# Designs tried in a protein design chat: VH-VL binders against q9y8q3. Part 13

Target 1, 263 residues: q9y8q3
Amino acid sequence: MRRIGLEALERVLYPVIPVVVTAEHQGRVGGMLAAWWMQASFTPPILAVAIAPERYTYKLVRESGVFAFNLLDFKLVDKAPFLGDVSERLLPGKIREAGLNIVRGEVLGAPLIAEASAAVELELVDVVEAGDHDVFLGEAKAVYTVDDFRGGMWSLETYRPLMYLGRTRRPGPVYRVYLTPRGWERREIEFAGGKLKPLAEKRVRLISRVEEAVKASSSREEAVDAVRRILSEEGLDPSDAEYLVEDALRRAKSYRRRGQSSS
Key: E = the ipSAE of ESMFold2; O = the ipSAE of OpenDDE; V2 = 0.75 times the mean of E and O plus 0.25 times the DockQ between their complexes.

## First folded at step 4 (VH-VL)

Design n6 (framework fv_axatilimab; at its last look DockQ between E and O 0.34; V2 from the best seeds 0.00; counts 0 for: pae E 10.5 > 2)
Fold by ESMFold2, look of step 4:
Structure n6 (fold): chain C 263 residues (1-263), chain A 127 residues (1-127), chain B 107 residues (1-107)
Amino acid sequence: as target 1 above (263 residues)
Amino acid sequence: EVTLKESGPALVKPTQTLTLTCTFSGFSLSTSGMGVGWIRQPPGKALEWLANIYWDDDKYYNPSLKNRLTISKDTSKNQVVLTMTNMDPVDTATYYCARMGSYYDFLTGYYDAFDIWGQGTMVTVSS
Amino acid sequence: DIQMTQSPSSLSASVGDRVTITCLASQGISNYLAWYQQKPGKAPKLLIYAASTLQSGVPSRFSGSGSGTDYTLTISSLQPEDFATYYCQQYNSYPLTFGGGTKVEIK
């Protein structure tokens, strides 16, 4: 084995099977593909997922205390950009725009993706700070599957797990890379490609404005007020300001510790 | 301020090996996503890409010159070195190094092309 | 290999003119296109990346447009300092390739 730099850690840890985290607050349903999740306890059954404060799903889970994990079949791989690359904040109803449907869980009423191969309803029990992400701990209260889960096991002849290998980091388009072990079929899906590209550009501009406002502020209160004004100018929900400020503060701390360009 | 500077011989003879060093400041190749590339421009002609090297030591070469080029880096010295074998008078050009791999946000992953260039160094290949 | 065909190869214009330069890719490049300005004896300077995004410090009279295979650089009101050679470059895939250049001269 050879030692490599920590900057390559992401690739070493993939592939993983991501989940779609879904949640609702005040009538808005959102979701995100998450690779950084695990089962944390068997008794009680606790699942964990890392979510950054900037993610719209972060707000939904924090405010509602109810969320779901959804496992997707590889046949849905083309839907991934709507679930991972774009924010509900900028594309309201993104899950339905992807051609996916929401149904409600029987125990908690959690929003579930009807087309998922499995879903788990979760009740939030704790949130633990872990640097630029928080770890959300949820107790599983219900689980649902399609018929591909038979005899206590997935049938990999019919269920094709969607495995995530990360994104490309070279000149040219950025692709998110997915794999299923059945036949070793591999797909590269352009990051925020096609119709989603203007939304990704808008998100980048918004985050840049937030970061500049936070840098210019003398206190957290001042930063939140400034970001509220930015959100209002963009026709976005001003109540998101605290989450965006928190994300920017954590990224600034992390960025300074890893080094930075002088320009 | 980000700067890059090319150094190496101004004159080489046919068949000799050219070694060029790019020394840069204001950024580091230890930073995720950063890269440095080499581009040349014969007098009065268009730009031609030669090679790139990235923070994670990935390397890419112009396939028409692949057997002649070697690129390496020394991150602790902020240097990238290009070696080009079997020089020919047709290789007479200004050689530039340039930074690549700027992210505007790691969430979107878009890359800039070559955002900061060195001043270039003229290399003449003649007997 | 993606070939970049740039036109015209040269043009003459007066201060204040609107100038357009076209770059045609041999296959789709999904807006992964950069425009550079190069003055005689100087290194190229990045003007635009991602087809339409203006690099920091570049005047707003420069703009980029296009999609797929067809891309355009526009200078809305030509200034004396804009007389230079302009290059497009795709970064959709390796090898990275440049257009042949467009020399913009004073008429």
Scores: ipSAE 0.005, ipTM 0.494, lowest interface PAE 10.5, mean pLDDT 86
Fold by OpenDDE, look of step 4:
Structure n6 (fold): chain C 263 residues (1-263), chain A 127 residues (1-127), chain B 107 residues (1-107)
Amino acid sequence: as target 1 above (263 residues)
Amino acid sequence: EVTLKESGPALVKPTQTLTLTCTFSGFSLSTSGMGVGWIRQPPGKALEWLANIYWDDDKYYNPSLKNRLTISKDTSKNQVVLTMTNMDPVDTATYYCARMGSYYDFLTGYYDAFDIWGQGTMVTVSS
Amino acid sequence: DIQMTQSPSSLSASVGDRVTITCLASQGISNYLAWYQQKPGKAPKLLIYAASTLQSGVPSRFSGSGSGTDYTLTISSLQPEDFATYYCQQYNSYPLTFGGGTKVEIK
């Protein structure tokens, strides 16, 4: 083995099977594709996932205390980027727009992806700040699977696991690379491309405005007020302001933004 | 202040391998989004991109020269090295290294163009 | 590969003139275009990125416009220090490609 830079850590850890994290608050159902998840405890059964404050799902989980993990079949690979790139904040009902359906879990009533190959209802037990992301710990209350799971194991006769290998870099088109071991089918899907581009750009513009507001503010409180105004102007929920400010502050430590030299 | 400086031989014989080093300061290739590229320019001609390397060691090459090019980085030394094999007089050019990725968007993964360039080093291929 | 066709290859102008340089891409590049200025014996200098965003420190007389495949660099009022060669470059797709350059020289 050779020593490499820590900046390559994320890529080194792929492939992973991502989950769709779903949650609901006040009638709003959202979800996101997450690669950074794990089982954290056997007894009690605890799962963990890292979520950034900017994600609408972050809000939904924090506010409701209930969420779910959904494992998607590779046949749904074309829908995965949509769930990852589009924010429920900007597109209410994005899961439906993605052509997916919601069913309620039997124990917690968590929103589950009907087309998922597996799902887990989780009750939030803790949130740990890790850095630019928080780690959400949830205790599993129910698990669901398709018939392919039998005898305590996936048979893979019908289930095609969705593996994420990572994304390419610009300059050039950015692709998310997916693979399934069954038949070794590989798919490259353009990141924020095609019909997703307008929504992706809208998100970027919003975040840019938030960042600018935060930079222009002398206090966190002032920043939150400014972002509330921005959200109101955009016809969005002003109560999201604290989440967006928090995200901006955390990212400011690590990320360089467009339009400003970071030399 | 961000600076880059190219170093290597000014003269290379045909069929030999050219090794160029880009030493930079004011930024680090340990920073997410950072990249360094090599561009060359024959005398009186247009610019030609050769290769890019990113903070996470992702690499891209000009397809027309890919088999001849190798790019690598030493983050601890703030250096990027380019090797080009089987040099030919047609490869005579000023070789530049330049920084990219100064404008990085984590949401879109966009990188911008080369914002800071080295002064360039002239390489002549001649017997 | 995306070919960048730059025009004109050269032009003569006077101080105070409005100068326009065009870059045509062989396919859409979605505003992933940069403009550089290069003076003799010097390295290129970034002027504009993202087709229309002015690099920090660059005079406002420089502007970029365009979309799709057609892009334009404009110098509203040419100054003595602006006599140089200008290059466009796309970074929409690998391989990165430059235009052939436009030499702006004194009339």
Scores: ipSAE 0.217, ipTM 0.705, lowest interface PAE 2.2, mean pLDDT 91
ESMFold2 (binder alone), look of step 4: mean pLDDT 90; pTM 0.935

Design n7 (framework fv_masavibart; at its last look DockQ between E and O 0.33; V2 from the best seeds 0.00; counts 0 for: pae E 8.5 > 2)
Fold by OpenDDE, look of step 4:
Structure n7 (fold): chain C 263 residues (1-263), chain A 127 residues (1-127), chain B 110 residues (1-110)
Amino acid sequence: as target 1 above (263 residues)
Amino acid sequence: QVQLVESGGGVVQPGRSLRLSCAASGFTFSSYAMYWVRQAPGKGLEWVAVISYDGSNKYYADSVKGRFTISRDNSKNTLYLQMNSLRTEDTAVYYCARDSPYYDFWSGYDYYYMDVWGQGTLVTVSS
Amino acid sequence: QSALTQPASVSGSPGQSITISCTGTSSDVGGYNYVSWYQQHPGKAPKLMIYDVSKRPSGVSNRFSGSKSGNTASLTISGLQSEDEADYYCSSYTSSSTLVFGGGTKLTVL
């Protein structure tokens, strides 16, 4: 082995099988593709995922206390951009727009992706601040799988796991790289490509305005008020202001490194 | 410590070729895009070229396009600039620079920041 | 492509605040928030001072700040010190996926 820079840490940890984190609050269903998840406890069964405050899913999970992990078959890889790069805040119904359907879990009523190969309903038990992300701890209340899971193990006869290898680096178009061990098929999907581009730009502009407002404010309360106004002007929900301010404040404390994936 | 050291500069006649090298140390070279920037004597900075971390993507300034080639050998932690058909206006101190680790988290667009620079190497094109 | 427009020179006394402007077009400064500023002392390599219009890299004094309005970006240096005397260059991403620098501004501390 050779010593490398810490900037490559995240990339060293790939490939991972990402989960789609889904949640609902007040009739709004959202989701995000997350690579930073783990099983945290066997008894009770606890799963964990890192989510940044800026993510709409962060809000949904915080406010509802119920969420779900969904494992996608590789055949759904082309839908990943909608789940990873688009915010429900800017594209209401993005899961639907991605061509996916929602079904309710039997135990918690959590929104599950109907086309998922597996899903887990989770009850939020704790949130731990880890820096620019919070770690959400959820106790599993139900698990669902397709028939490929039998005898206590995936057969992989039909299920094609989706593995994320990370994103490419600038300059040039940025791609997210996905693989499946079944046949080792590879897919590279452009970040913010196609119809996602204007939404990505809008997100960048919004975050920039939030950052400016936070910087110009002498207190957290003032920042929140300013961001409420911004959100109102943009036709967005002003109640999201606190989450966006929190995200901006955390990002101001440390610099994000290029090449890192969003979660 | 992070360091870039340019070499290969010198005096050449117009129409000739020259190859510059930039030796990188103190960081994971293969993880960073790299740049060449030049500065004519008493003049300002001019962006020359950029190469992606794996060398798969390259961009050039119009002033050098078709004449200069940027490349890299990640196994040697070295950046190169092949300069062909040199002109008197190519006379400058040539800097290699590392792509900044700072970025807009949600941006899908290219943008270039240079946080580490070499000391530069002087290229003089004169008849 | 043409350089971004900067004043050739600016001056200030120690303790004062000065501002350097960088004017482009909607295809560069005005179109993107990817403006950076570099400081260069005589005979030295440039140093990144500001990126993304207003963000400071670690180790850069908080006396340096950046902003943008329309097609003009600005670098402000407060509490001017003798060591601030240098050339300053702005840069911006362009619509052609290239980088462009300003012409540079010589800052003199009186």
Scores: ipSAE 0.262, ipTM 0.736, lowest interface PAE 2.5, mean pLDDT 89
Fold by ESMFold2, look of step 4:
Structure n7 (fold): chain C 263 residues (1-263), chain A 127 residues (1-127), chain B 110 residues (1-110)
Amino acid sequence: as target 1 above (263 residues)
Amino acid sequence: QVQLVESGGGVVQPGRSLRLSCAASGFTFSSYAMYWVRQAPGKGLEWVAVISYDGSNKYYADSVKGRFTISRDNSKNTLYLQMNSLRTEDTAVYYCARDSPYYDFWSGYDYYYMDVWGQGTLVTVSS
Amino acid sequence: QSALTQPASVSGSPGQSITISCTGTSSDVGGYNYVSWYQQHPGKAPKLMIYDVSKRPSGVSNRFSGSKSGNTASLTISGLQSEDEADYYCSSYTSSSTLVFGGGTKLTVL
């Protein structure tokens, strides 16, 4: 085999089965589609997920200490853009906008996607810094399944695992590629297509404004103040500034690992 | 070694056609989007066209839209530019270039930039 | 004509730092964080030096750095060397799903 550049690492590691991470803080429920998760311990049962500080779900998990993983059947693949391509920060109620419903777990009260094939309630037990992400370690306190899970195994006659293969490298619109091994059905779904396009573009522009403000600042405190002003101008919660500044600082360091820094 | 080699340039009269080729070697051609970029004598770079890795998506600069056609034959590792209704302002060195796998996975967008370039082929449109 | 404005020329002495600007609009440089810079020596094909505003490809010296503020991107070359003498072009994605180059800047090393 031959050595390739690290910039291709992400694409080599797909396909994966993503989960939807859901959480709540101060009455606001949000979620995100996440591919970078794992089982970390058998006893106690610990799951892990990497979340960047820019993600609104990061704030929700950090502030509440309670979250859930939700496994989706491939029949829900058309809802992936609402879950993975736009931020709850910019589209309040994005899970409901996707046509999905929230129910509450019996043990922790964690927000669960009612239409999921399985869900796991998690209590946050540790957060480990890993470059531009934090790894959230959650102890599983409850697990729920649909009837398709019987006798300790999924029935692939009815449950169609959702797998993520990555995104296209075509000029023009980006498509996220999903498949299910049941029948080898494959879907290419436009990243943030249709009515979601302005929201995804607004998120990218916000991240860029934050990055420039952080780069222009002499200290973390100055950066937080500048980002608070940006958030207020955008009609967003200024208390998010600490998370967005942390994200920008982490990403600046991560770009140095992949090439010369962006600082 | 990764290489791109253009050919098919020459002198033609206005209104005529010319087809450029770009031979690729040293990499999996069918995995990359490809560009044509031109440079008029003494002038700067001008993007002309781009084609996706499988040929399904094509985009053109306004100055050539409707006159030029980008295409590829992945079985021959070759990129093409069919130039019809040539004008004197189309006189330039034409480069082919390979799209780079570099992108910001945070944004979810693929933006165009070129990491490998050919040596260019000269097209002169004159009476 | 190019949609991105660059100075026609800049110059510097060996060891100095110089900066080349690239000014666009909110529909390109200002609206997207994906600007690239290319170096072209006389008679040679262009070479990618910076992508995504500030990232360097493998094999490009850390003397080259990029940044952006508002509608203006910048390429900075520190520790100027004679081999840096070349033409430099910026490029940006546009809202029309296309790309555009700047007019180019001739860097002279004195």
Scores: ipSAE 0.012, ipTM 0.519, lowest interface PAE 8.5, mean pLDDT 86
ESMFold2 (binder alone), look of step 4: mean pLDDT 89; pTM 0.911

## First folded at step 6 (VH-VL)

Design s01 (framework fv_axatilimab)
Fold by ESMFold2-Fast, scan of step 6:
Order: C-alpha cells, then structure tokens, then sequence
Structure s01 (fold): chain C 263 residues (1-263), chain A 123 residues (1-123), chain B 107 residues (1-107)
C-alpha cells in the first residue's frame, strides 16, 4: 500500500450499498439517496445516516422525528437521479416523478417505497453534529422485506443490490456510477470452526467466568478487581478488565429488558 | 468555526500583477464538495464574481477576466491564492474570498465570507 | 452569460413595512438563486439559497419565492437591522452573476 491525499478518502471507501431515506412532515413527502449509513446498535436496534443540513430530507426528519430506510434492487437504477441528484425543494414530488409509489408503515406510519426490496421504519433518537453533515440516529421499530429470510440471509437470485461506486473526477460534467455484480464468488466459512475451535471454547469459559464475577460483585470496583484476577489466571491482559466488565453489564441490561413488554 | 481572511497589497501600480491570499480555518479543501471563490466590489458598485477553486483542483474563471486570472490552492496551508495580471485603476475594489460547498446533489455558492481587503490601483 | 436585473435599485421604508425586491434572470435558472444582505463596510451575508430556502440563523421575516426567470425577496415586517443593500445571485451556470443590488434606506 502507499499513502495518498485525504481528498481521495471517499473514493477509497466505495462501492457501498446506498439506502433511500424517506420522511414526511405536514403532508410533504421527500427522500434522498444516502451512501453514508450504518448499523450502530443491536439492542436496541439503531441505524445511523449522515445527512447534510441543506437537504430537504434533513428538515423533514428533524421536524417529524420519523423516517425510513429503503433498499433498492438494481433494476430501479434509473430512479437514482431523481433520488440522489435533485432536491425535493426544486422538484416537488420527485419520488412520484421517478415512477415510485409511497405506502405507509404499520407501526410509525413512515413513508415507505412500495417497490423497495426492504424497508425499515425509524424513530429519531438523536442528531449528532459531524462537520459538514449531521449523523441521524434512528431506532428501528418495523422491518419489511420481499424475502422471508428462511435461510438466514438474502437470496441473491431475488435481490440484486444497487451499489454506488462514486462520482467521476475529470474535466467536464460529473457522473455518478452505479453497479451490481455480474457474478459472485461465494464462500461459506464455519463460525469458529476448525483450528479456531479451541480458542472459541476458551472464550466461552472466559465470558462465563467474567459474568459470574460481575454477578457476585456488589460494585463496579469489585467486579473489575475480580475480572483482573481472572484474566491473569487465564494468561490474558489484565488491562482488559474494565472493558469486559462494561460489556458484561451492558449484556445484563439487555437480558433484563427482554422480560418486559414494550409499547 | 468557519473563518476566512484575505491578505495582499493595499496599493498596486497600473500594469503590475496583484497577488491575494485567502487563509481559512474551520474547514479543509481536502473535503469533498468544498470550494473557495473570489468576489470583488468596486466602491459603490455591485458584486462581481472572479474565480472558484474546488477540493479536486477544478477551476472556474469569469470569462471577461479569464486571461488575467489564476487561482491555486495549498491544501496543507489552508490557503487559496488569486493572481490578476495587468492591473488598471478600474480594478480598484474590495476583494473577498468566500467558502462554497456542493455536497450530495445540492450546493450553494457563498455561505461564509472573509472581511475583504481593499486594493487601490493608482500611480 | 446570464444577466440578473434587480428592481428597484433603491427604496425607502419604515420599520414594520413589508418590503419586496425582485430579481429577473435573462434565461431560466431552475431556482438556483441566492440572496445576500450587505451592510456598509461589511462582507455580504447569505440569507436565502435555492430561491426559497432560509440559511441557518436567518429570521423568518425573510422569504424568497419565484420560478423560472422571476424571483422575489420579501421582508414581511422590516426591522432596524434590515436596512442594508440586498443582492441576488444565480448559480445555475458559470460565470456566476450578481444583480445590481437594492439599497433599503430609512424613510
């Protein structure tokens, strides 16, 4: 590898699967194609997306507190310019102009793209300032898909992900480049299998000992001291004690919450 | 916080070359979508756009002045430099540099401006 | 090049008045229009972009409207701090061009 200028950073981190963010406020529905998003938390389920303040969708999410992520199949690539290249402010009804239909989510009433391969209803949790974009954190309340996920993952025969490669950097007009793979090299690798099995078994024993130590302690300080001793006995780094105690406490909180109905 | 400041000579003789430097903070010209422009304003007259430079070194010049203008950037120093050749008394003006951004599908030309530097062209 | 014509070039108004400034483009600019406020001896400040979107921190008494070639800046109830020169600017195509300015003076 060689070191290059930071101005190339976004180019290096493509391709990605973008989402279409949709939201509504006071009868106005809008949406945008977003490449910068991620899953941020499992429990509770939280998704993050970076939105620039000048985007119309920024205002809709901020003011309504409800939005959605939509995943598109590559067959809808011709809709990308309407979702990514023009503001709802300048072309009202751009989702409809793209030939797409809005349906209402069952839990939050979020606007969802009917033609999407999957959609997630999100309730706004927080907005974090991050330079020239803000990061919107949404808690997932409902998920919709065209696949039943009986095999635990997408069928790539029924879902061909729309992927974004970037924009051109040359004289003349700027082009956005979209793609989907023509073929797949697929591997199935056993989780913690083969030569890793003894290490996996050692981790199970370690986590069990850490959890029992945390449960037996009446304070965080006692738990850290107990875990530090366990790590020394296992031939591991004692400085990991605070992180393992924090992890165990977070897991304990998640398990406790599962015993309660939410609404 | 975004700030820009212009620097250069206050007095220039006719036929000489003017060099102005814009020094900024609160953003980087290595950030995608970011640009800096130069705008001037003769005393008591309207604003006139001169040139823009963007993160990818793409450059735009006012066609009426293009053969006289050169814009360049030094990303590591947070500076943009404008050079204008063959100065004339009619080029007497306050010269501003300003931040511009075009990220995602939208952009706006000049959201933050420097305080301006007055350049007088006389013998 | 796209020519931007502002009218009026100057107007006199009192605090509390509704002020309207117009900007005419020589060809369609698809709402790529910005409005700036400039006080004497100071740099311009962005008020509105995309013809009708208020810049963060700009009071709600400022509004922009229009389409195609015809655009308007409105100040619904003029305040003492609003006495300034206002400029429109198109950013639909290069070269970027500004209007001639409208000076809003105290009656």
Amino acid sequence: as target 1 above (263 residues)
Amino acid sequence: EVTLKESGPALVKPTQTLTLTCTFSGFSLSTSGVGVGWIRQPPGKALEWLANIYWDDDKYYNPSLKNRLTISKDTSKNQVVLTMTNMDPVDTATYYCAHSTYYLSEGYPFDYWGQGTMVTVSS
Amino acid sequence: DIQMTQSPSSLSASVGDRVTITCLASQGISNYLAWYQQKPGKAPKLLIYAASTLQSGVPSRFSGSGSGTDYTLTISSLQPEDFATYYCQQYNSYPLTFGGGTKVEIK
Scores: ipSAE 0.000, ipTM 0.364, lowest interface PAE 24.9, mean pLDDT 85

Design s02 (framework fv_axatilimab)
Fold by ESMFold2-Fast, scan of step 6:
Order: structure tokens, then sequence, then C-alpha cells
Structure s02 (fold): chain C 263 residues (1-263), chain A 123 residues (1-123), chain B 107 residues (1-107)
């Protein structure tokens, strides 16, 4: 093997099976496609997922203490851009906009995607900082599935895992590549393309304005007030200001933490 | 209004452990971007940084003193505690705790300081 | 560790004078430098951070400049209340280190 730059790490670790994380607080349902997850414990059953503070789903899980993992079949691949490429902050109701339906879990009342091949209700156990993301640890309280696992594993007759391979590196639009191990079906979907393109531009402006406001502020209070004004001007929920400020601070901290250690 | 106040013994004998408490108001150490540090100043000498603790419980120590220092926080009491073992007469100084904010274009400035507490190490 | 060399150790100036204090880092600190004012018997007060950003409530006669390893604090027109010791501090790397201080005595 040959040594390659750390900037290639994410690409090297694909393909992965992403999960859709869903959560609800005060009547607002949100969700996101997450590639960085794992089962961390069998007894008790604990799942881990990395979520950036910038994500609306981060706020929903923190405030409710309840969330869900949803596994999608490849037949739903065209829904992936709505779940992964655009924030709930910029497209409220993006799950519904994708043509997906929410049902309530029987144990925790967690919002589950009705069209998913499997879903897990999770009760938040802990949140661990890991650089520019936090690792959310959830204890599984209920599992739902379209398969009965008679052979001890998924029947690939009923479930074709949605898998994510990465982004293209060629001139023109950036494409995300999705695949399934059963057969050679591959789909390239433009990153925040088509009808999501105006929202991608709005997101770039929003995040840039937030970062500039945080950098220009002399205190957290000033930063939150400045971001609250930005959100109002963009027609977004000003109560999101604290989470966006936290995201900007953590990104800055992660950069400066290089070459430093706590003891 | 942000206020901090140091408390602890005014006199410590050589080889003893010093425990200092910083009690604060006007902010919470559960708030993102907030930290508290300890700085000391021997009489007539320069300032020396000792340790920082942050909202996420991340801790940093001066390497020259690292095996002697422990910093902790108690968010329910609005307190940060610093302990220093094996005190020596050269550790005689005024000890300050200070509030800091981070990545608001400044990094980690100490923008509000306690009044300081004088600790004399003598037999 | 990053060593901060502050000069001069002391100076004497008249009210209305322009005063400059310099701070030299043993390696580049990317403008992560703060300036503090300490009056006798009192805790230090933050004047400037990020090398040149004035702390809220600090008079405009105070200014900071510099880059890389060489930084300066300037008081454009010294006032009687500016009699104090001034310290620079780098916060680019742990451990945080302070300069030796500059005592400003008003004649």
Amino acid sequence: as target 1 above (263 residues)
Amino acid sequence: EVTLKESGPALVKPTQTLTLTCTFSGFSLSTSGVGVGWIRQPPGKALEWLANIYWDDDKYYNPSLKNRLTISKDTSKNQVVLTMTNMDPVDTATYYCAHSTYYFSEGYPFDYWGQGTMVTVSS
Amino acid sequence: DIQMTQSPSSLSASVGDRVTITCLASQGISNYLAWYQQKPGKAPKLLIYAASTLQSGVPSRFSGSGSGTDYTLTISSLQPEDFATYYCQQYNDYPYTFGGGTKVEIK
C-alpha cells in the first residue's frame, strides 16, 4: 500500500450503508442522512451516530431525548438528496417534500419513516463531543422491520441496502454515487441539484453569514443575537441561533486543537 | 454582569496541597464557548498561566506544573476548583481565576478576572 | 514553549505622550496575542485581543498592531489613569505565556 493524505479518509472508508436519523420536538419533525454510525454495545443495545451541531436534527434529538434510525431500500434512492443534501432549516418538512410518510413508534413515540425497510427507536443516553461533530449514543427500545430474519440475516429478496460510494471528481456538477450490492444498479445524483439547487445557494450564504458573525462577535451573547437576526432576515427560525453558533465554535476549536492536548 | 471570586487558605506549609475555589456568577460553564482559567503572580513578578477548563470539560495544564495540578468544575455550584500538590515557598503568589471566551475573533482572552487571593507558602 | 519577550521593562513618560510597548514571540503566533493593563493592587484588565481588536469599553487611545512574531501596544496620548503595568500574552499554543511586563510611570 502507499500512504495518502488524510483528506482522502472519508473517501477510502466508502461505500457505507447510511441511516436516516429522525426526531421530533414540539410538533416539528426532522431527519438527516448519516454515514457515520455504528452499534457500540449489545447489552444494553446502544447505537452511535455522529451529528454536527449545524444539523436541525441535532437540536431535535437534544431537546426531545428520543430519536430513530431508519434503513432505506435502494428503491428510495431518489429520496436521498432531500435527506442528505439540504437542511431542514432551509426546507421545512423535507421528509414530506421527499414523498415520505411519518408513523409513530409504539414504545417511545419516535418518528419513523413508514417506507423504511427497518427502523429503531432510540432513547438518548449520552452525547460525546468528537471534534466538529457530537456522537449521540442511543439505547434501542424497539425495532421494526419488513423482514423476519429467518436465516439470521436480511433476505436480499426483500431488502436491497441503499449504499453510498462518494462524490465524483470530474469537471462539471458534483454527483453523489449510490449503489446496492445486489445487482449492478448505480445512480449518480447531482449534489443539491435540480429543484434543491436554490436551497444549496441559500445554505452557502447562510453558513457564511453565520461564521462571519461569530468571528466578528466579542462574546457568545453577541454572536447568538447576530445569528438570530440573520435567521430572521432569511425567513428562518431564530431559535436555531444557539445551535449554529455552537457549530461554528466547534469547527474553530477542532482546527486549533490540532497540536494541542488536554491532560 | 460577570463576576468571579477566588477563595482558599492564605497560608500553606511546604509540602502541603493547596485547594482554591473560583465561585462565579453571570455565566454558566455549560454554555458553549466559555472557559475558566487560573493565573498566578508572585509578588513583583510577571503573570503565569496555570490551567484552563472549558464548557465541554476539556482541560489544559501548564506542562512545567502538570504533575502537581488538577482542575475541575461543579456546574451546579458555579465553581471551578484548582488543586496544586507539594507546595513550595516559590509558589507564593496571588492566584486569579478568570473568564474566557473562544473563537469570537479573539481565541481565549481573559476578559473578566477575580480580585485574586494571596497564598503565602511558609513554615 | 513560546517565550514572550516584552520591552522595555519600564518607561517614564509625560501626559499627552505617545507610548509604545513591544512584545516579541520566540515563534509565530498568528496574531493570537492579548494585551492587559494591571494597576497596583488590582487584577489585570483586558485591553486588546487578536493583536489589534479593542475590547469593549476600552478607550480608543489604545491600539495594537503587529504580525508573526513582533507586536506593539500603542497609547496615542497618555493619560494619568494609564499609569500601570502592561502585559502581553500569546494564546496560539499551550501553555499560554505572558511577557515580563512593562511598567509605565507618568512623570
Scores: ipSAE 0.000, ipTM 0.421, lowest interface PAE 13.4, mean pLDDT 86

Design s03 (framework fv_axatilimab)
Fold by ESMFold2-Fast, scan of step 6:
Structure s03 (fold): chain C 263 residues (1-263), chain A 123 residues (1-123), chain B 107 residues (1-107)
Amino acid sequence: as target 1 above (263 residues)
Amino acid sequence: EVTLKESGPALVKPTQTLTLTCTFSGFSLSTSGVGVGWIRQPPGKALEWLANIYWDDDKYYNPSLKNRLTISKDTSKNQVVLTMTNMDPVDTATYYCAHSKYYLTEGYPFDYWGQGTMVTVSS
Amino acid sequence: DIQMTQSPSSLSASVGDRVTITCLASQGIDNYLAWYQQKPGKAPKLLIYAASTLQSGVPSRFSGSGSGTDYTLTISSLQPEDFATYYCQQYNSYPWTFGGGTKVEIK
């Protein structure tokens, strides 16, 4: 092995099988692609996933206390941009817009993607701060799958796992790369391409406005009030303000550590 | 209205440990971007920064005193506690706690200060 | 550590005078500099932060300037309540450090 720069860490951790995290609060269903997840405990069965506070799904899980993991087959790879590249905040009903259907779990009533190859209903047990993300710990209460696991493992004739390899760097647009071990198939899909591009650009502008409002504020309360006004002006949900302010403050704390030495 | 108040012993013997408590109102250390620091001032001398603690329990210490200092918070009581071991007559000073904040790339200095508490180290 | 050298250590002035206090950092502090006023027996009061931004409620006769390593506090027309000790402080990197102070005394 050859030692490389620490800046490559984000690239060396792929490929992974991403999960689609889904949750609902007050009649609104949302979801996101998450690459950073794991099983954390066998008894009780606990799964962990890292979510940034600015994600709409973060709010849904925190406020409902119930969520789900969904595993997708590679046949659904074209849905990945709707789940990963744009926020539910800016495209309400993005799961339906992607052509996916929601069904209710039998134990917690969690929103599950009907087309998924497997899904797990999770009850939120804890949220642990980890830098610019929080780690959500959910206890598994029900599991659903298209396979019977007769051989003790997934049948790759039944399931072609959707895997994420990372982003390409070449002149022009950035591409996300997806693959599956069955048949060694590869697909490159433009990040926030086509009809999603203006929504992704709107998100960048919204986050910039939030960051400037937070910077101009003298207190967290003042920042929340300013962001609430921004959201109202944009025709968005003002109750999102506290989460966007929290996200901005967490990302800023990395600069606070300047000059801290071992002794 | 932001207020801070220091409390602790007025007299400490050499080699003993000093414990100071800062009790505050008008803000919470559960709020992102908020911090509290400790500063001291020996009689007739300049201000010296000792330690900072932030909402996320991130801690900073003056390296010249790091092995003697511990800062902690009790968010539910609105208190920050500083302990300093092996006190010496040279540590005689007025000790202040003060409010600070951090937003985006902007750090902020101490905008609100407690009244200070005088600690005399003598045998 | 960043050393803050403040000058002069003391000065004598009369009401109405223009007073200038300087602060020199041993390395660049990117305008993360604050000025405090301290009266005998009292806690310091923040006057200026980010080198030149006046704290709310502070009279406009106080102003800050400078960049890099060299910073200045100016009192355009000294008032009786301004006789105090003034301190600069860098908050660019840890450990945070203060200047030695400048005592502004009545002439």
Scores: ipSAE 0.012, ipTM 0.425, lowest interface PAE 8.6, mean pLDDT 88

